# VH-VL binders against q9vpl3: the designs that were tried, part 16

Target 1, 224 residues: q9vpl3
Amino acid sequence: RGKINIQRPKAPHYERARVVAVTQPKYPELPKAKSCFKTRAERTQQQQENPYNEIIAREVRNWLDHSRLVAFFHLSSITADDIFRVRVQLHKQNLHLKSYGSKIIEQAVKNTRYEAIVPLFHSNHCIVFSPDPEKTAALLRIVRRVPQMVLLGGIVEETMLSRNQLVAYAQMPGLHAVQAQLVQTLSQAPGHLIQQLQAHQNSFVQVLDVHAKNQMNEETPKST
Key: E = the ipSAE of ESMFold2; O = the ipSAE of OpenDDE; V2 = 0.75 times the mean of E and O plus 0.25 times the DockQ between their complexes.

## First folded at step 1 (VH-VL)

Design b36 (framework fv_imvotamab_arm2; at its last look DockQ between E and O 0.07; V2 from the best seeds 0.00; counts 0 for: pae E 4.8 > 2, placed apart)
Fold by OpenDDE, second read of step 2:
Structure b36 (fold): chain C 224 residues (1-224), chain A 122 residues (1-122), chain B 112 residues (1-112)
Amino acid sequence: as target 1 above (224 residues)
Amino acid sequence: EVQLVQSGAEVKKPGESLKISCKGSGYSFTSYWIGWVRQMPGKGLEWMGIIDPSDSYTRYSPSFQGQVTISADKSITTAYLQWSSLKASDTAMYYCARHVEYSGYDFAFDIWGQGTLVTVSS
Amino acid sequence: DIVMTQTPLSSPVTLGQPASISCRSSQSLEYSDGNTYLSWLQQRPGQPPRLLIYKISNRFSGVPDRFSGSGAGTDFTLKISRVEAEDVGVYYCMQGTHWPYTFGGGTKVEIK
């Protein structure tokens, strides 16, 4: 009697296999324990539906819409205390330092003119807002003392600027000063034209006078 | 004149809520941080927290975190300190103070309110 | 939290004599910007605190020249060159370098 190989039982006869397959109790598949681990996608979706996030996103939009100066910074190993101190200093200059999560920023700027800023927010970041673009120089002065804050770029008067452009902007005279200078230059232009026109007229008159004098001298008969 | 004027003395029972106020005048209210300081009877001064009235950013001392709420209404140039449920141990004088201007003496407080006495007794 | 220790607790002084108050911090109060944000406050009886000195040695506006502050790192001193009757009160050192800001325990200046 051949040793029944218990490790590899011979496949039952086809008819028996069919009966066994049909008579096997279909145990309800134990509900696959929903892995308590929400997929990254599910977590992201749940975060998007948080009413609180919508409120914050609206706040961010409001800041963006009402600010004439927006600066984006990367934060490198900065402490909460350091951030606080910088915030205090910036506030004194009517500069408002805010920090938001990247997802909130994405939500806030989605389908807006600000959507281009999203790539700036992949790391720890903060944003400085101001209603006054003239404070750009003050902002840069303060931030220079904070090596943990790295300027990435900004928005000035609804124009997106690179880091270098923002630095250049800070070095420029204020818009009003430039406008005043332009007006002054334009106001001087007519004066210069008048002077040139008068100079030509005066020169012409002088030449005519000399010519007249010469003619008078030629007409005086040498009374021999 | 630059001044901080606080609300009047309060007598409360344990478990009651309270909100005291500090009104700034004579200066740009949103340009300066406001701090709150507790002084228990016969004791020293304790920082509770500070607020930026411009955006209501608030920072608490760890000892007072979750115990009180500091807020501000910039429209009426007023800062607030509030309790949801008072304790007898909250009996103290409370001062508001203005953070110094940007002139090189930061992280000091130059203008102080007259104080609000809060008495909590059964 | 930074602990500020003031000595003495009480300083009875004769009118016209000098007074000295010491304040020690548990850690250095020098910040990365090179400043030390130590302040001295005066609280007269029944009055709110008043700023006297900021950043160790700078007199606040309106503060008499008889008040002077000195120190560095963790040790600070407030001196009153000639105590006047109006100087009666409790004096506090305050550090603004580290959050939370903290006060010393106070020194009571009284007239003998």
Scores: ipSAE 0.530, ipTM 0.781, lowest interface PAE 1.2, mean pLDDT 86
Fold by ESMFold2, look of step 4:
Structure b36 (fold): chain C 224 residues (1-224), chain A 122 residues (1-122), chain B 112 residues (1-112)
Amino acid sequence: as target 1 above (224 residues)
Amino acid sequence: EVQLVQSGAEVKKPGESLKISCKGSGYSFTSYWIGWVRQMPGKGLEWMGIIDPSDSYTRYSPSFQGQVTISADKSITTAYLQWSSLKASDTAMYYCARHVEYSGYDFAFDIWGQGTLVTVSS
Amino acid sequence: DIVMTQTPLSSPVTLGQPASISCRSSQSLEYSDGNTYLSWLQQRPGQPPRLLIYKISNRFSGVPDRFSGSGAGTDFTLKISRVEAEDVGVYYCMQGTHWPYTFGGGTKVEIK
């Protein structure tokens, strides 16, 4: 739960401020947040009486921890044949479509920096996981033809992005080149590794922080 | 080191139930789909269905829909193929196979179990 | 369902000579992502199937270079340049483009 302030060149507080702003109370959600907390006691009793919920939550945690790309979608009614076709099409791109209950998601992100994603799961939804953040463009190309899947936002390299930020990230070809260079650099001599990682990290952070800042400046405040 | 180990041969009578297993080891079980394949005596191979063990999403081929149940228990890294009522025509060798996870081998089944012979004799 | 037709059904061959196996599909196996998910499997006598070739022409790890695949659209070929004793068995093509996935009927390679 404790946010560590990892200093980086010039903007160490920006990432911390962005995460804090995401967790700030919002005016319109007060009644929903209150209802959710009341139901939590009932969910805790159900979870204790149905222990496989914790097993499923562990698997969601594993997917979140090992995926560099996570995308959240609203899912409306879709035929079994159509969802299977989409699932296969995504899987062939190393994109893994999953669906979990909101209670499972809440348990899975407990005590992690990803607790802020819980409000996205109040309605019918699905999640796409991938170890390959460069596959964001492929993901969006595939789901453009699937009106039943509506993008809500995502996580790229452990940074939460809104819908618009994720779309902008996918259109940014320089990140693909930087990601390829980073992979090559990890196999090179140690003396060059620190400098290359700093350069690639700074490039990713600057792009993601700009997009996150634009979204946080436009976000509607909520009441506690 | 990476392997799929299936349960042993079974001899059954028509109408009996059966559940055979496929245990994965040496890899991240929930990162790969598992498929089941039938080979009738002296015949070729047929896909029965697939499962994603991470959330138990399954898809059956039309010929096997309603005839078998595919399931997985990810806590013990095991996939299952199950009949509620066996028929003599279910006599066959059954294989499980793992989908190749990532990069370079796209959508191929690279690891196969040793097979489970099921004999249904009336 | 996509029908996969293999020819020949049986291929008796002298050791050290080539073998060629054809596989034809009832529809194009090109998927919407531009890839063609056509695999070749080998089943030696008394053994489970094993992967030889994926996506038409890519040899799987550990498969000898005497095995090669080619083709496009609906017509595909597996070649064994010099058949060895351990190559005896049944060879299957398999398509992963359309559900349900389907196999060819198999081609038995035997030593004369």
Scores: ipSAE 0.212, ipTM 0.612, lowest interface PAE 4.8, mean pLDDT 77
Fold by ESMFold2-Fast, scan of step 1:
Structure b36 (fold): chain C 224 residues (1-224), chain A 122 residues (1-122), chain B 112 residues (1-112)
Amino acid sequence: as target 1 above (224 residues)
Amino acid sequence: EVQLVQSGAEVKKPGESLKISCKGSGYSFTSYWIGWVRQMPGKGLEWMGIIDPSDSYTRYSPSFQGQVTISADKSITTAYLQWSSLKASDTAMYYCARHVEYSGYDFAFDIWGQGTLVTVSS
Amino acid sequence: DIVMTQTPLSSPVTLGQPASISCRSSQSLEYSDGNTYLSWLQQRPGQPPRLLIYKISNRFSGVPDRFSGSGAGTDFTLKISRVEAEDVGVYYCMQGTHWPYTFGGGTKVEIK
């Protein structure tokens, strides 16, 4: 077990016995078996779903069901004016930028084929929906000018794609049949997709943290 | 074949206007930025600016802001570099190059034009 | 603007010998996405620039194995393990992390 001092400081035995006696519980303790049941209040709180969250979750499921293109982004701090301009540009291309809380996303995708995406939404995020997968190129052209939005991956024609696979899909010419074939080909290693999406998200967050800390360190000198 | 083809050499006098071109083929033209690079005789490379052909958004290097105009016509997959009034100091080789800046895409400025030599002398 | 300092200015080498080119940036080239957008370009006499290396160490398609890139942050190196006659030209480092994009001053590789 590591380094042991064989010559431990040895307090007189009577002093140790006295300290133990003083630290004993003042009142008799009854050992209780570990509780297997929650109180009524705790059970009610755990079982009760927030009706508002379920309504919004249904909206999210509707977007997922009616969109042939879904793209996931990490979202850094951005001004209201900047996000509004991005939203306007996206809307002109039938691309719909939405932001939902992680709990609502979890509720929306629970027990669905999309449940695996939940870990992507534990940090600040946004989602772009479109009924037209040919708009993937337009989407990436718009967001590349928005450094606060970092592509994590997406879903095209119900197939989950990594960031690199989505970019490759966007580079195909506007041949619908070729694009559909590419999506099917790119999705052939689905087991690694979640790992790639999470790795990209984590590495971006790490870089952002380092950059922010370096920027704060530059402000250390007292000017006034 | 993916390529950028630039217009031919130009010989101009100071004060004249000029517009040179860079035509893209073999790829989705609006998916890539087009950048312009100057190389003065016997000297190194310097960025002038870039344009997104999908909406004609441009970014200029500070030293070239107001000195040149970059434009593009996506209907004919062509980008342009233009001077309203040439100076002898504009004598240089001008290159265009394509660039894509998506998170996860792994290189920039992979395809270059052959260059357009512009000579400005009295 | 990011200043890219390239050394040496010229590198006369004997055929089959190695060549090494250094590139230093005035600030870090690591982008917020964790990537470092440092490229190396080759310009042969009378030809346009050609991409050799992107993102520090990745060889572009068709580039021989004798070319390798390394580095991080602000200090980068391009190495040619065995210089061949076709390698004569000027080599440039380029940063695409911060606007405006900037080039190094170039290193002329020539055979002795």
Scores: ipSAE 0.000, ipTM 0.441, lowest interface PAE 15.7, mean pLDDT 76
ESMFold2 (binder alone), look of step 4: mean pLDDT 91; pTM 0.939
OpenDDE, look of step 4: ipSAE 0.528; ipTM 0.788

Design b37 (framework fv_imvotamab_arm2)
Fold by ESMFold2-Fast, scan of step 1:
Structure b37 (fold): chain C 224 residues (1-224), chain A 121 residues (1-121), chain B 112 residues (1-112)
Amino acid sequence: as target 1 above (224 residues)
Amino acid sequence: EVQLVQSGAEVKKPGESLKISCKGSGYSFTSYWIGWVRQMPGKGLEWMGIIDPSDSYTRYSPSFQGQVTISADKSITTAYLQWSSLKASDTAMYYCATSDFYEGLSYFDYWGQGTLVTVSS
Amino acid sequence: DIVMTQTPLSSPVTLGQPASISCRSSQSLEYSDGNTYLSWLQQRPGQPPRLLIYKISNRFSGVPDRFSGSGAGTDFTLKISRVEAEDVGVYYCMQGTHWPYTFGGGTKVEIK
């Protein structure tokens, strides 16, 4: 398989670890067999509460509720050294790069006004939080130098914005009233905006898939 | 080492009740599904049903719905297949098997040795 | 129910020669996650079934590399590159995409 577990797991019994390693699905959302009955993941979530996950989910809710700027990114393969350098640059601007598992994000936003963002997190992702929406320009300046991070959209002053709307917001001169009016003008019904954000994510995933397949096809096949 | 150990062969008369067992060891019993498969003499394999031992959620194949009961006792890591009233047509080899996958999206990794059930007067 | 058709019904093979078994499903076995839940099982005389191949082409732990699986959609093949005496038995394909799960009728591999 070669799949990596995103969370630090407890050290399991040897025999269990071997069986789990062979059959364990990737951390991204579990597929559903049929709509007429609940998947194992759905039943497990209803029966067992994971205290650790709820603590982290509560942390995520606090970040969402107390940040006036939230930006969502797709994250391509990136080295630990490179992502660390990005975190340092962002931190200097009071921008906080966070990575959470998809199920924790889902748990955090379930039954909240943020529930509509869940589809954005079904692939590799990260989120940047800030209490200061004026830092949107600084965020985009830093991230444009990091091709592995692709902006999907965000939330500014509790208003959901697409990638292009967020870029437009960042480009406005520093009069808060002018920027606030722009946000109001650019904002759309949540359902329509979410579909647009989801489309951007799906397009990016498709581009990555095509690129990966093209690289495989171009690769010299005589290494065996 | 993952093992499924089934109960011994049974010889019964029509109308009698029967409960056969499948004991799991060497793995997390509640983390894997258990399925039951029938093989009639000289015939192929057919699914009877599956159970999630963590909550005893059970799903039966339509041809076996109401004819058998599948259950599990996680305290002794054992699954069961039960008949309230046996018929001669229940004569078969019965296998249990494990799967660490979703309902309807499965392959079964490990199999028990089988329990032969003979029903004759 | 999904009907799984295996051919041939029996395959007498000379030791060391290849064997090929075909399996066809009445409906596509590809799931919306992009995976196809088609597996192959071996049952030696007097023994329980044993998993050989899962998700079309992945060999299960301990399965010799002479066994390989291929296919897509509704048409699948199990190949044994060089049949050994221990390979005698009945081979079944199984679909796990649609409930109830169903098996092929089996193909008996024997040495001639």
Scores: ipSAE 0.000, ipTM 0.399, lowest interface PAE 18.9, mean pLDDT 75

Design b38 (framework fv_imvotamab_arm2)
Fold by ESMFold2-Fast, scan of step 1:
Structure b38 (fold): chain C 224 residues (1-224), chain A 121 residues (1-121), chain B 112 residues (1-112)
Amino acid sequence: as target 1 above (224 residues)
Amino acid sequence: EVQLVQSGAEVKKPGESLKISCKGSGYSFTSYWIGWVRQMPGKGLEWMGIIDPSDSYTRYSPSFQGQVTISADKSITTAYLQWSSLKASDTAMYYCARDFSGYELGYFDYWGQGTLVTVSS
Amino acid sequence: DIVMTQTPLSSPVTLGQPASISCRSSQSLEYSDGNTYLSWLQQRPGQPPRLLIYKISNRFSGVPDRFSGSGAGTDFTLKISRVEAEDVGVYYCMQGTHWPYTFGGGTKVEIK
């Protein structure tokens, strides 16, 4: 886990506001650039040369540095209204749903222990941040009812966890020591864990790409 | 041993308030949701609503929204179902049941013994 | 709301013979994670419901292996290979994939 030369605010939403104000106060579209819901064209446009990418990458690093819970999701087609309902529910639990382009994620985690998460963001994605790892159960409960959001894995107490490990963590008693021990036990093979996260994302993306092509194209056999 | 122990039978008149309880033991109370299920005499099961004791988040069946309140006190590992004003149609057996609150599962694994509520004039 | 339809409404069975209960949902119960959150409950006379099967086919702890579940999508079956006297009761299917949770109408199993 990296650290940044900036004082920790009391709340994550306050930290975001402060980082935005300090690093990019004049960029009114900054919040939209981070939305979970994006068209392919919007994602492509965001990934073009942009001198503000490093400023946004710094915000991502700040979220990673100040969150004890980070969860990664694949995001299937979802309406703006539906995603905002989810965002509101998550916010009530001090869970902060964010989205960033893959180029920005790559810039944020480059040369850090989290660089291996970059492949998770090849398709539609979003990330949930929280300063409170006890909220993992609440997070999984809320997202369970959003079939468009598929859990890929996460980071708890600076430890990379697979989907199954994060689910196991959510079932643990609330004692900090017990949960910390579980995190250590589950994290015994970091290389294999990261490989599992990448394989899951790649398999899911492949399935979605094939499924999307089949749905977009005519599937009727050519009868002559 | 996981147990859900419910409060005893109640006999009430229409218009009276009532609060029944469901005490969990033998497991981490805040790690599982508690659901409430109604069974009218001779009828099947109806889901009323559910609570996450870790944050008191509740969801209700549309049929029961506004008719009942579900709450929990994690310091005494107890969930509650309450009515501000009972009706004769509330006469039923009420069960609490533990729901797995994790990402992967949505079913009731352990059930309370039930609380019979009789509302008559 | 998802409608859960159970057939038959009642099943008189000779002791030692098999019994089969069907459950049909109005929509697919498969969740985006590939799991199907269909469960089966048993309610003996005067007792609370008891979980028998979860996620279509997984037997809950303590449930005899004469109980089995199968199905996919919208069509599900609970089978009792050899009905015993203690199996008398009402059986319910339940879905936990969609909000709100819904139950089937129940199937009463009786010994002839």
Scores: ipSAE 0.006, ipTM 0.471, lowest interface PAE 10.1, mean pLDDT 77
Fold by OpenDDE, second read of step 2:
Structure b38 (fold): chain C 224 residues (1-224), chain A 121 residues (1-121), chain B 112 residues (1-112)
Amino acid sequence: as target 1 above (224 residues)
Amino acid sequence: EVQLVQSGAEVKKPGESLKISCKGSGYSFTSYWIGWVRQMPGKGLEWMGIIDPSDSYTRYSPSFQGQVTISADKSITTAYLQWSSLKASDTAMYYCARDFSGYELGYFDYWGQGTLVTVSS
Amino acid sequence: DIVMTQTPLSSPVTLGQPASISCRSSQSLEYSDGNTYLSWLQQRPGQPPRLLIYKISNRFSGVPDRFSGSGAGTDFTLKISRVEAEDVGVYYCMQGTHWPYTFGGGTKVEIK
């Protein structure tokens, strides 16, 4: 009783093989799942044509144009929770933390005065906007609490500043304080001038008095 | 002139609460961080924590976390260090110091005169 | 925590002679802004600490020229060119780059 080799079934007779081949349900080849991996080129093209990106780019431009303080930060391994905490703290100071894609930033600042900021956005980044440049010190204090946020630079009063320059700016007395000091200095200037003028006059009078006294002493003949 | 004036020496018993003060003058109080330093008798200096008086943000050294409370009242330009329950081991001189930069940068220019706290049964 | 190691522990010095104190940190104290927040403090007997040097080599206002600071990265030195009687006390290095801030153990400068 020949052991039916179940592992290598004998090829069916040619005629049977033909019938089986013709009767085999041609299952439509499942469309080769277009590999979900859109080529880099396709991804780039789709991003350029997305009307949503243009809207966001406009938003970015609006923020840049209406902010007197803009600060750029690198984000290093920061959690969403940490970002949220920082956002809340900044918001309390009327500082607005935003994060945008690098491509969106590029699109937003292309052919604008802000084009120079593009190199700052090669990695994970965030931007803080404020209408008040006096909040620079507050911003730096808050950010200092977050080691994952690294200041790269910023824009203050339409001027691009380095990190060091921003720090220096934050250390300056507020505009009102400087103005007050200036007014005080200017108000003292006339007084000082008057004092100097009076000092010279007084000195002159003293010299004249001494001279007059000396002359009087010379004119009094010692009556021997 | 910038000055930090601390409250006077304290003699307390274990288990008592204490709050000492550091009053800043001669500068914008809210523009500079304040730190507290402990110096045990005959020992070195130890940072306890720092506070931003502008919003009362506080950061503690791990060794002092939960052991003390640092606070500030900007309306009277005063920073505080407080204990809920003193221990004998809290016997030390305590100094307040002002951050030189006005940020959390860790260099301090002006120091208080110190407050001696003695905890003895 | 950053460990600050000061040497020597005690520095007996003759009046008019130079003194040198070393401070070593367990990690680099350079911050991302390019600054190194190393400070030197002087504490005279019965007095609060006083800032001498900040950011490695900057003398604080009112500090005599005989005090100088140097170093980079993890190694720092405080030098007193000519020790005076008023220089007696304990000197501390302090790092403010990393939280928590930490002090060295202190160096006692005494007159022989």
Scores: ipSAE 0.186, ipTM 0.624, lowest interface PAE 1.8, mean pLDDT 86

